# VH-VL binders against Ribosome maturation factor RimP (rimP), part 18

Target 1, 164 residues: Ribosome maturation factor RimP (rimP), of Thermodesulfovibrio yellowstonii (b5yjx5)
Amino acid sequence: MNIKELKDKITDYANIVGEQEGVEIVNVEIYPGGKGLTLRIFIDKEGGVTIKDCENFSRAIEAILDVEDPIKSSYTLEVSSPGIDRPLKNKKDFLRNIGRDVKITTKEKIADNTFFIGKIVDVGDDWVRIEIQETKIKGSKKKGKTELLFIPFNKIIKAQVYLG
Short names: E, the ipSAE of ESMFold2; O, the ipSAE of OpenDDE; V2, 0.75 times the mean of E and O plus 0.25 times the DockQ between their complexes.

## First folded at step 9 (VH-VL; framework fv_bexmarilimab)

Design N2 (at its last look DockQ between E and O 0.02; V2 from the best seeds 0.00; counts 0 for: pae E 21.3 > 2, placed apart)
Fold by OpenDDE, look of step 9:
Structure N2 (fold): chain C 164 residues (1-164), chain A 123 residues (1-123), chain B 108 residues (1-108)
Amino acid sequence: as target 1 above (164 residues)
Amino acid sequence: QVTLKESGPTLVKPTQTLTLTCSFSGFSLSTSGVGIGWIRQPPGKALEWLAHIYWDDDKRYNPALKSRLTISKDTSKNQVVLTMTNMDPVDTATYYCAHSKYVRGSGYTFDYWGQGTLVTVSS
Amino acid sequence: EIVLTQSPGTLSLSPGERATLSCTASQSVSSSYLHWYQQKPGKAPKLLIYGASSRATGVPSRFSGSGSGTDYTLTISSLQPEDFATYYCQQYGSSPLTFGQGTKLEIK
């Protein structure tokens, strides 16, 4: 079994456990570590992932791995949240972060700007509405009057949670 | 009142480039959420989407025809131009430009249409 | 791309009858992004229904839309003479924007 095949299997197991534990599988990484292979599984959920969630998930996935035994060598399992750097790409991602500040870069100018920092106030099937706190204008940050901006998803190049 | 009107040649020779202009009034293409799409219809056949340009100059093309299509806007003149290269008799159709507006919960719809212009490709 | 298949290709009915037109998508489409257009001979299409079930301005109440996922329906409760036309469904939930092949509603 090559690494790709293993990753696929691990992802399948992770998805099963994710469904059971009520968490989303964001990503699975497999790489050589100090003690054989390292399996890193990124999980997420609405409201955020707790340490307990990670523990429960780890326990559950280990149980499956013990039974299925897809890895014939020693391995290390790491379960973590994707953190604040997780890109927001779809409605679900934005919905999860309603009320939080986000930074958004658009491919084209919207209201004469391509970079926005604002609070997510509403989310639709193909759009997000943000309350703008700061706007990047010509390489500088300018605080303007708070306004609501409607941004279609297909205009977004990049979006992430912004902590300020 | 929103109005759109297509203009350009009605007869094009094979391999030539078609240039169509959509002149519109009653709205501005600088308005957020506004766009203009081009749709064609061969005689007796179905509608086919060609291209779409938005207020922010974003452009979308039919993948099957992308290499032949260019869409642009002149907001100050209230015009959108579509060019299509390497015309063939199979491209004979009525070409429409249409106003699109983003509606929350409904996306983009073509709510106003020009009357269309028949373009015949023939030697 | 999402392929929209309309059925039947031609529907022959009489005034006063109920018409049911189907639009099936090759993939699931949000109802928000499924629209219907009416086209009369020699005329440009006209927006009829948007978001699967909302009537455009000026559209009579006898027109209604329904559906979700891959299956959508346009219904005309009681056909009027002016309703005989070709109807197209259209989606823009996924790129590229696509139209159905149309259903021609003709007088029996």
Scores: ipSAE 0.018, ipTM 0.599, lowest interface PAE 6.9, mean pLDDT 90
Fold by ESMFold2, look of step 9:
Structure N2 (fold): chain C 164 residues (1-164), chain A 123 residues (1-123), chain B 108 residues (1-108)
Amino acid sequence: as target 1 above (164 residues)
Amino acid sequence: QVTLKESGPTLVKPTQTLTLTCSFSGFSLSTSGVGIGWIRQPPGKALEWLAHIYWDDDKRYNPALKSRLTISKDTSKNQVVLTMTNMDPVDTATYYCAHSKYVRGSGYTFDYWGQGTLVTVSS
Amino acid sequence: EIVLTQSPGTLSLSPGERATLSCTASQSVSSSYLHWYQQKPGKAPKLLIYGASSRATGVPSRFSGSGSGTDYTLTISSLQPEDFATYYCQQYGSSPLTFGQGTKLEIK
């Protein structure tokens, strides 16, 4: 089995465990290391992943790997969380980051802008809703209102967590 | 402070075997998640990866050159040795050794490089 | 083998301007394994950006990286004289490890 096929199989197992443990699978990497293969599974959840989340996920995925035995050689399992600076690509990515600021670039103007910075407040099947605070405009008074804006996924060129 | 230095002959003849030594300090190659890579750059051309040796003695080679390359380490001497057989004028390049470290979310990156040594292959 | 194609081949700009350098992969790569290096003439490459967007130690905030899948971008927001160099992208999400052919950023 080539590495790509193994990665897909491990990803399937990881998604099953993720649903059980309340975490999402962000990425699965398989590369040489240690005495054989290193399986690295990136997990995430709303508000961030704890060390305990990683431990629980590891224990559960190891149980499946022991039963299904997809890797005949030795391997090392690593479970960790990704950096929050990665692109948000789908509904699950946005859900995982509810309450965090995001920067979004769109294909066309929405409310006269194609670039947005706002807090993710809700996520639908094909849209994200962000809370935008109006920035101070030179020579004008700050409005002091927070606006909610719907951005369809199919209009998004790029979205990423914004750290200020 | 992490330092690496390449040493070996600067001139070799076609068909000869090149032996390069990477001498390093400021880290141990026995530390988990550490490795040494070899990369070369022909004059005026792009970088080309050659080989990588890891703390656990795992070794990876560029498949196009694998039959010609051997990498080994001597942790007690803080050295990594690369040999490349059957040298040809097209192998003329600056040869670098580089420290690599596993970074969560990024795999192994080459974060410290030696100054490089130019190896000319000419009869 | 994943081929990384950088564009433009040469970018001529003045200090203070914004530089945008592109790296396109022949097939999708994980942004986790996409890295950028800076190389000045006569010097070894220096790690600049790792994991597509994370700055290496000591790299100024004017350097930023972004991208996913096949398309990656390095941006320098306000060029300083020391930024004129050749930039390489590199991947190791699939063997063999490969570098792009480089973008030379030169002073106009």
Scores: ipSAE 0.000, ipTM 0.442, lowest interface PAE 21.3, mean pLDDT 81
ESMFold2 (binder alone), look of step 9: mean pLDDT 91; pTM 0.929

Design N3 (at its last look DockQ between E and O 0.26; V2 from the best seeds 0.00; counts 0 for: pae E 5.1 > 2)
Fold by OpenDDE, look of step 9:
Structure N3 (fold): chain C 164 residues (1-164), chain A 125 residues (1-125), chain B 108 residues (1-108)
Amino acid sequence: as target 1 above (164 residues)
Amino acid sequence: QVTLKESGPTLVKPTQTLTLTCSFSGFSLSTSGVGIGWIRQPPGKALEWLAHIYWDDDKRYNPALKSRLTISKDTSKNQVVLTMTNMDPVDTATYYCAHSKYVYRGSTYTYFDYWGQGTLVTVSS
Amino acid sequence: EIVLTQSPGTLSLSPGERATLSCTASQSVSSSYLHWYQQKPGKAPKLLIYGASSRATGVPSRFSGSGSGTDYTLTISSLQPEDFATYYCQQYGSSPLTFGQGTKLEIK
């Protein structure tokens, strides 16, 4: 089994446990560690992840891993929250960050740009609206007008909170 | 760079309360997985764990000393405070605060990857 | 509580020799929860090995950890002058967190 396949399996197991424990799976990483493979699972929930959440999740997923035994070698399991660098991927992520600055990269040009920094002001079913401060065009006396930009989710390649 | 420093009285009388402060830099106690523990070491003796506080304000105490210990944090000041009541000469020791990396595998395991220099507290009349 | 017993209490060796330090737990401890520290006189402990076998950052390759269940070992393949210190094992697989009594490695 290759690393990709393993990652997929671990992700599946993580999702099952996540549902049971009331936590969201943000990401799964597999990489060579000090003792075989390291499995890093990022979890989150509304209000923040507690140590108890991590403990419970860890115990539950380890139980599944012991039974299914997808890894032949020794491994280390790490469970943590993603922190500030959590990618915004869905409506829920954007809703949670209304009022915050975000950086967004799009796969196609929107208003002649593919990179945006702005404040989330509104979120729809398949779009986010951000308030962008217009960069003073060199030579224009025009006061930086705030522009509202509509960005469909399907055009976003990457989005995350921007701390400035 | 991660740094920790213990501060407080170096001399305490019997029955008095010891208050120690751990000031740290290079990390935030708001970061998931981060914790700070207090460990003491009597002169020429082994290490003894006292208490631990995590980023989510979860607190753990040595059961043998729990009734005498209180740990708290001020994340905004990057400080953790330990209080120990009813001090006795037997409590004379170097007191350390330490940064913990918390990892999850079936159960919790904590190890201390960064330590303060320690502060010697002497309990004497 | 889990009691960690280290042996020997004192180990006298010469530079270049192999050192083997033992840590025995009163109850089974997962390897993930067993760690080793080095402490020099007048200094704070330094993390040496975490998770029974993983070297901490900056730790030389001559240091290695092994073991499972109740028996763990720290090995120094070829002792250097700076390696003479006291070594502690530590667990937190169950409350309370506990340390071994330490092994003092001294120069012969």
Scores: ipSAE 0.326, ipTM 0.729, lowest interface PAE 1.5, mean pLDDT 90
Fold by ESMFold2, look of step 9:
Structure N3 (fold): chain C 164 residues (1-164), chain A 125 residues (1-125), chain B 108 residues (1-108)
Amino acid sequence: as target 1 above (164 residues)
Amino acid sequence: QVTLKESGPTLVKPTQTLTLTCSFSGFSLSTSGVGIGWIRQPPGKALEWLAHIYWDDDKRYNPALKSRLTISKDTSKNQVVLTMTNMDPVDTATYYCAHSKYVYRGSTYTYFDYWGQGTLVTVSS
Amino acid sequence: EIVLTQSPGTLSLSPGERATLSCTASQSVSSSYLHWYQQKPGKAPKLLIYGASSRATGVPSRFSGSGSGTDYTLTISSLQPEDFATYYCQQYGSSPLTFGQGTKLEIK
């Protein structure tokens, strides 16, 4: 079995486990390393992946690998999140993170603020739409209400996933 | 540059509650795979792990001390707080906070790559 | 609980000699869980080796780690004056996270 066939088979197993464990499979990589192969599976989850998510996914996928035995050589399994602390700048970056909390700093005021924390709900060609609690908008006295904001990409100084 | 510093009282009476703060810079506790641990060392003795807190607010405690320990974080202030109840003279030690890594590579890694300078806490009447 | 037993408790050697420090676990531990620290008097511990054999940033090449299962070794190939310190191994293969009791490396 070649590396492409192995990657496809591992991806199938990973997707099955991902549905069971409530995580999305972002990528699967297989490459030579040390004594055998390194198998890297990148997982993600709405709201951010947790330590328990990584552990649960790893045990479940290892159980399938033990039964199906698709890799005859030794291997190392890595399970991690893709670089979620990297800046988000373009449409593709924001699309990949729909459903996640983001912090955004703008060069001009939008709704009388330049700093926002909210959930990405939609992405257009030149804007992102976030859902925020109005108490998270600096300079606003509004409380307990959810607000939708459109933020043009050309107004963003920086944006990144917000974990807490 | 990554730095950590422990702060709090250096002298505590028996039965009192100790509250220590770890203030840090050069990293964010919201970064995946990052945590802060507390370790103590009685004078002339070995290191003893107390507690961990990770970026996703997962908290781990030494089972021998679990009933006495509480760990919490404030990501916006870059602080982690450890509270230890019912202090006793045997708890006299240097208390360290340390940056920890968590990465799964077939097995879990948790190790402490950056440490604070430590603070000596003496428990005495 | 996994108990880490370090031997010897104290090791007396001269500069230029080779030091071999042992860490034995009460049950098998993956090498990924085993780490080594150096501590000088009045200072915080410093990470030397993680994952049994990987050298931390800035650690001289004379330090090396090896081992698997229950038996792990830290080796210092040619002792320098600054290497005389106490060394601890650490694991987190299972809760609780534990340290060995330390090996003190002294000038003979």
Scores: ipSAE 0.045, ipTM 0.553, lowest interface PAE 5.1, mean pLDDT 82
ESMFold2 (binder alone), look of step 9: mean pLDDT 91; pTM 0.937

Design N4 (from A14 with heavy chain V103I Y104R R105T; at its last look DockQ between E and O 0.35; V2 from the best seeds 0.00; counts 0 for: pae E 5.7 > 2)
Fold by ESMFold2, look of step 9:
Structure N4 (fold): chain C 164 residues (1-164), chain A 124 residues (1-124), chain B 108 residues (1-108)
Amino acid sequence: as target 1 above (164 residues)
Amino acid sequence: QVTLKESGPTLVKPTQTLTLTCSFSGFSLSTSGVGIGWIRQPPGKALEWLAHIYWDDDKRYNPALKSRLTISKDTSKNQVVLTMTNMDPVDTATYYCAHSKYIRTGSGYTFDYWGQGTLVTVSS
Amino acid sequence: EIVLTQSPGTLSLSPGERATLSCTASQSVSSSYLHWYQQKPGKAPKLLIYGASSRATGVPSRFSGSGSGTDYTLTISSLQPEDFATYYCQQYGSSPLTFGQGTKLEIK
């Protein structure tokens, strides 16, 4: 079996386990490592992956690999989530991060700005809606208002989870 | 740059409760895949795992010590706190807190960054 | 509890020699859950090998790991002066998380 066939087979196993465990398979990578192959399976779910999700998925996929024995040499299994520092580009990326702060740069001005920091509150087929806090007027009451902005995906240059 | 630092008393009397704080920077414990573990090492002896807390507030304890340990986090302060009750001279050790990343199945216990450690001596 | 037994307890070698360190588990452990650490005197441990054979970031290629089931090996192909330290294996194939007792690699 060649590497493409192996990747397809591992992806099939991963998708079966993903449905059982309630996680999405984002990607499967196979590359050289150590004395043999490294299998890296990226999983995700809405609301975020828990450590139990990772443990349960890994146990289940290892059980299938032990029975099916598709790799005759040594291998290392890695189960990962995509991480928060990767760019957000499509609906799935934004949907996975609902409730988190994001920084977005746009191709053109939206509400007189091209740079935004706000919380993802909703995601449509071709847009994301973020909640930003309005700048309060100096000397006024402490409470500010929030503003909801629709940002079309096709206007986004760059988007990334904001932790600072 | 990831850093961790242990703080707390360096001398504790037998039967007292030890409270250690792990203060960290360069990462958030709210990030999926991140955890903090506590490991100790008696002078000249091997490493012993104590406890672990993950970003989703899941907590794991060494069963031999579970009745004496409590771990908690304050993500807004970038701190993890470990308490250990009923200290005894045999508990004299260097205590480390360590960052773990999810990399592999069950690998949340792969400790990739460690604090410098703090020696806690238990004597009257 | 899975007991990790490391051998030898102390290994005395000269720079340039090949070092072979053994870690034996009391019951089978998936290689994905077996890791190696290096600890120099007065310092915290450093992650060296994860998943039995994968080198951590910044670890020189002279370090390699292998093994499966109950028997795991750390190999250093040509010892450098900075490699003389104590090495620990660690598992979490089953709770609780355990470390081996260590192998001290010292200069002959």
Scores: ipSAE 0.082, ipTM 0.602, lowest interface PAE 5.7, mean pLDDT 83
Fold by OpenDDE, look of step 9:
Order: sequence, then C-alpha cells, then structure tokens
Structure N4 (fold): chain C 164 residues (1-164), chain A 124 residues (1-124), chain B 108 residues (1-108)
Amino acid sequence: as target 1 above (164 residues)
Amino acid sequence: QVTLKESGPTLVKPTQTLTLTCSFSGFSLSTSGVGIGWIRQPPGKALEWLAHIYWDDDKRYNPALKSRLTISKDTSKNQVVLTMTNMDPVDTATYYCAHSKYIRTGSGYTFDYWGQGTLVTVSS
Amino acid sequence: EIVLTQSPGTLSLSPGERATLSCTASQSVSSSYLHWYQQKPGKAPKLLIYGASSRATGVPSRFSGSGSGTDYTLTISSLQPEDFATYYCQQYGSSPLTFGQGTKLEIK
C-alpha cells in the first residue's frame, strides 16, 4: 500500500469516527516520523474542539486501526484542530465563523476592491455578507460608516479568519 | 522559540497560600491541543504532578492535592496561575510549569517544554 | 493511582557501555501513555521518549524505548558522557499523572 492509498483509508476511518463523535474531519496528513509514520488528523466542530473531543476521537480511531491494521509499521497519531489559519471554503466554514472577522480575497473587483477585512454577519447558500469598516477613500468625508458587503462564494479566491 | 518562566515568592510561611505564575511565549494557549502543567520536585526527590490546564479551560488536578490547588489561565497575557493553600515545609520544592502536547503513538500527554523552575521554601 | 517503579535506583556504567533502565507499572498502561524524561542536575527535565518508543525531536538514535503492559524499558546502546543523568518514566493512562522515582545513571 502506498502513502496515497493509506491516506485514503485513514481518511475514510476518520470520517466514520468523525460522524460518530460529532466532529468534522478537516484534513489528514501522513508523513515519515521518528517512529515510522505520523498520522496527523485535523478535526473541528462548532464551538471549538475540546481536549475531550481529541481524546474521544483518538480512542475511537485507534480502535478501528487496531482492527483493520492498515499500517504495518509503528505510527504516531496526532489529533488537533486546524486553528485560526483554517481556510474558509464552504458555507459551513463561514457559518461557523459568524461574528468573527475574516480576510477575503476575490478574483474580481467588488466595490472596486479585491481584498476585504470584515465581520461575517450573514451566510447564504452561495454567499457571505461581511461588515466592513469604510476605508477612508481619499476625499470621502464619511468617517466611521460601516458597510455591508455581499460576496458570492464563487468570487472568493481565499478566505481566512482575521485576528485584528 | 517556546519559553516558559515561573515567578512568585521563593519563601512562604506555613499555612500561607502560594501563588505562582507561569509566563510563556512562542505559543498560544488558545491553540487546540496545548496545555500547561505544573510539576514540583522536592530537593533530591522525584517529580510530582500538581495540576493541568488546557486551551479549552479544562482543568485537571492531582486528587491528593485537589483541595489545595487552583489553576487558571489568562490567554491574552500568556499566563497560567497556580495557587496552593495551607503550605507546609513538606511542600518545599522546585516548582515547574511545562508545555504539554497531546500526542499519541496511541495517546498521551507529554511535557515537551519546561520552565527553569523556581525553588519555593516553606519555613517559619 | 498507578505507581511506576524504576530499577535500578542507581546505575553505574562507563562510557561506551549499554544501559538498560526499567520502569514497572502497578497496573497496565497503554504504551501510548508512557514517556521518558532525562534530567541533569540543576536543570528541568527534558522529554526523551514519548509513547514508549518514539524519540523526541533531537534525541540521538542510541536512545530507544520499548515495552507494553506493565513493563517498559529505556535503552542507551552506547553511553556518551552527556548521557549521565537521572531518568524518569511518566504515565498518564490513568489519573493522576504519575512519575517513577527515577534512575540515576552515573559514571563508574
């Protein structure tokens, strides 16, 4: 079994456990480590991941790995959340971050800009609405007005939580 | 670079309360999987775990000392505070705070970074 | 609580020799929850082995860990001068987290 195949299997097992434990599988990484292979599984959930979540998930996935035995060598399992650097890619990602500031880069100009920092205030099926602080456009007297901006998902190149 | 440093009184009288602060840098206690534990070591003796706090504010205590221990965190200040009440000369030890990582070659908690420790002497 | 008993209490060896340190648990501990630390005089402990057999970052290959259940072993294949220190095993398979009493590795 090659690394790709193994990754696919581990991902499948992770997804099964994720569903059972009520966590989302964000990513699975497999790479050579000090003890054979390192399996790094990134999990997330609404409200944030707890140590209990990590413990429960780890226990559950290890149980599957013990039975299925896909890895013939020793391995290390790491379970963590992706943290604030997690890309926002879909509706669910944006929904989880309502009320948070995000930075968004778009592939085309929206309101004459392609880069935005604002607070997620609403999320639709294929769009996000953010509240942005009006950047002092040279010559506009309008200091301090908040603008709501509608951004379709299909125009987003990159989105991430922003810690101002 | 990860660093931890213990601070607080180095001399405490019997029955008084010890308050120690762990100041750290190079990581955030808001990061999933991160915890900070307190471990003490009497002179010439073994290590003893005291308490642990995680990023999600979950707290664990040594059951034998739980009634005397309180651990808290200020994530914004990168600080963890440990209080221990009713100090006794037997509590004389070097007190360490340490960064923990959830690691499993299986599962477990490892202390991968340590402060230099602070010697606390309890005497009248 | 799980009591970890290390043996021997003191081990006197010469550079180049093989060192074998034992850690025995009062009850079974998963290998995932058994770790080893090295401590030099006046210094904080340093993580050496995690999960019974995984070397921490920067740990030389001469260090190895093995074992399962109640019996664990730390082995140093060829002792170097800098290896003379006190070694502790630690478990967190069950609360409370506990350490062994330590094995002092001293130069003969």
Scores: ipSAE 0.111, ipTM 0.678, lowest interface PAE 1.8, mean pLDDT 89
ESMFold2 (binder alone), look of step 9: mean pLDDT 90; pTM 0.928

Design N5 (from A14 with light chain S30R G93D; at its last look DockQ between E and O 0.45; V2 from the best seeds 0.00; counts 0 for: pae E 3.3 > 2)
Fold by OpenDDE, look of step 9:
Structure N5 (fold): chain C 164 residues (1-164), chain A 124 residues (1-124), chain B 108 residues (1-108)
Amino acid sequence: as target 1 above (164 residues)
Amino acid sequence: QVTLKESGPTLVKPTQTLTLTCSFSGFSLSTSGVGIGWIRQPPGKALEWLAHIYWDDDKRYNPALKSRLTISKDTSKNQVVLTMTNMDPVDTATYYCAHSKYVYRGSGYTFDYWGQGTLVTVSS
Amino acid sequence: EIVLTQSPGTLSLSPGERATLSCTASQSVRSSYLHWYQQKPGKAPKLLIYGASSRATGVPSRFSGSGSGTDYTLTISSLQPEDFATYYCQQYDSSPLTFGQGTKLEIK
């Protein structure tokens, strides 16, 4: 079994356990490290991941791995949250981050730009609305006009939480 | 580079409360999987676990000492504080704070980085 | 609580010799939660082996760990002068986290 196949299999197991434990699987990474292979599984849930979540998830997935035995060599399992670096990919991701600043790159120009930093103010089925603070034009006392920008999901190449 | 440093009084009177601060750098206690534990070691004796705090503010105590221990964190300051009440000469020890990382399948809970420790003497 | 008993209490050996340190648990401990630390006089403990058999970063290959259930072993294949220290096993399979009483490895 090659690494790709193994990753797919581990991802499947992770998803099963995730469903059972009430956590979302964000990503699975497999790479050489430590004792043999390192399996890094990123989990998330509304309200944040707790140590108990990690423990429960680890225990559950270990049970499956012990039975299925997909890895012949020794491995290390790491379970963690992706933190603020988690890419925003779907409606759920954006909903979770309403009120936060995000950076968004689009594949086409929207309002003459392809890069945006703004606060998520609303989320629809296939779009996000962000509040952009217009950069203070040098020398104008005018209170930076806030603009609301509508961005369809299908035009987004990349989106992440922005920590100013 | 990960560093931890214990600070607090080095001399405490019996029945008084000990307050120790662990200041750390090179990591954040907001990072999932990260925790800080307190371990003490009487002179010439074995190590004893006291308490542990995690990124999610989960707190765990040695049951034998739980009634005397309080652990808290200030993530913004990169500090963890341990308080121990009703100190006795038997509590004389080097107190360590240590970084822990949660890892399963071959690692469990490990203390991979330690402070240098601070000797606390309880004496009248 | 799980009591970890290390043996021997003191081990006197010469450089180049093989050292075998034992850690016995009062009840079964999963190997993933059994670790070894090295401590030199006046210094903080250093993680040596994690998960019963995995060497921590920078740990020489002469160090190895093995075991399962209630019996674990740390082995140093050929002792170097810098290896003379106190070694502790530790578990956190169940609360409370506990350490062994330690084995002092001293030069003969």
Scores: ipSAE 0.519, ipTM 0.802, lowest interface PAE 1.0, mean pLDDT 90
Fold by ESMFold2, look of step 9:
Structure N5 (fold): chain C 164 residues (1-164), chain A 124 residues (1-124), chain B 108 residues (1-108)
Amino acid sequence: as target 1 above (164 residues)
Amino acid sequence: QVTLKESGPTLVKPTQTLTLTCSFSGFSLSTSGVGIGWIRQPPGKALEWLAHIYWDDDKRYNPALKSRLTISKDTSKNQVVLTMTNMDPVDTATYYCAHSKYVYRGSGYTFDYWGQGTLVTVSS
Amino acid sequence: EIVLTQSPGTLSLSPGERATLSCTASQSVRSSYLHWYQQKPGKAPKLLIYGASSRATGVPSRFSGSGSGTDYTLTISSLQPEDFATYYCQQYDSSPLTFGQGTKLEIK
């Protein structure tokens, strides 16, 4: 089978296991790697993926791959959550991350700044609203008032989940 | 550039509690898949796993030593702390902390970066 | 608990020879969870082989690993002076995480 057919098949297996293990399948990648093919399956979960989620998913998907043997060459299997450097680009990306902290860089100043760290509280068709800590020092973590900031998608250069 | 360094007392009396700190840089313990393990090695002897802590605060202990061990982390300080109670001369060993990342190549719990180790001698 | 037994305890060889180091598990270990480390005197261990057969970054091609189930092997095809060290296998297919007792590879 070709790479597209293989990716579809691996995705089907991953979705079945994901429902069983209570995780969402974010992406499946297949590409050339060291000894042959690398299969990357990215999983996510409301509230964040745990090491037990990764272990349980890996065990279950490995069992299916062992039985179904869809890849005749050698391969490496990787199971991971999405990285913190993964950009948020569209409404779906921001919606999946409501309640999480994000760092956003804008093309031009909004409220006298072009860099923001705040919690995603609401997402519209072409904007995101974040809760930021108001301070006299840019980027300060000192306790103070919070502020809701409206950021249009078309002003965003980049946005990423912020873990500190 | 990933680095880890163990710190704490090098000489401890029997029955005392040992507290070791692993200070690290070049990664965050808030990153999914990341963990820190503690491993010891008595002089001239094999490696022995002690404990592991992961980004989600999941903690794992060697069951032979679990009653004596406590592992914790402070992600804001880039530190992991291991406490071992009721020290005995047989606990004399070099203590290592090591970085692990579960996600890499589906390999589970490889220890890909190690601190230099600190020799802890237990003697009265 | 999975006990890893390494054989031999000490292996004395000359540079240029082939070294074969064994790691036998008390019960089956999935190969993706079996790893090898090299430790030189006075130094921390270094990851050599992960997942039974994959070389870690920067590890020379003379190092290779193989095996499955209960029997695993580390091979060094042509020994260099820097290869004389102690080698450990490690598993975490099942808790607790365990290491073998080590094989010391020494110059003859």
Scores: ipSAE 0.269, ipTM 0.683, lowest interface PAE 3.3, mean pLDDT 84
ESMFold2 (binder alone), look of step 9: mean pLDDT 91; pTM 0.939

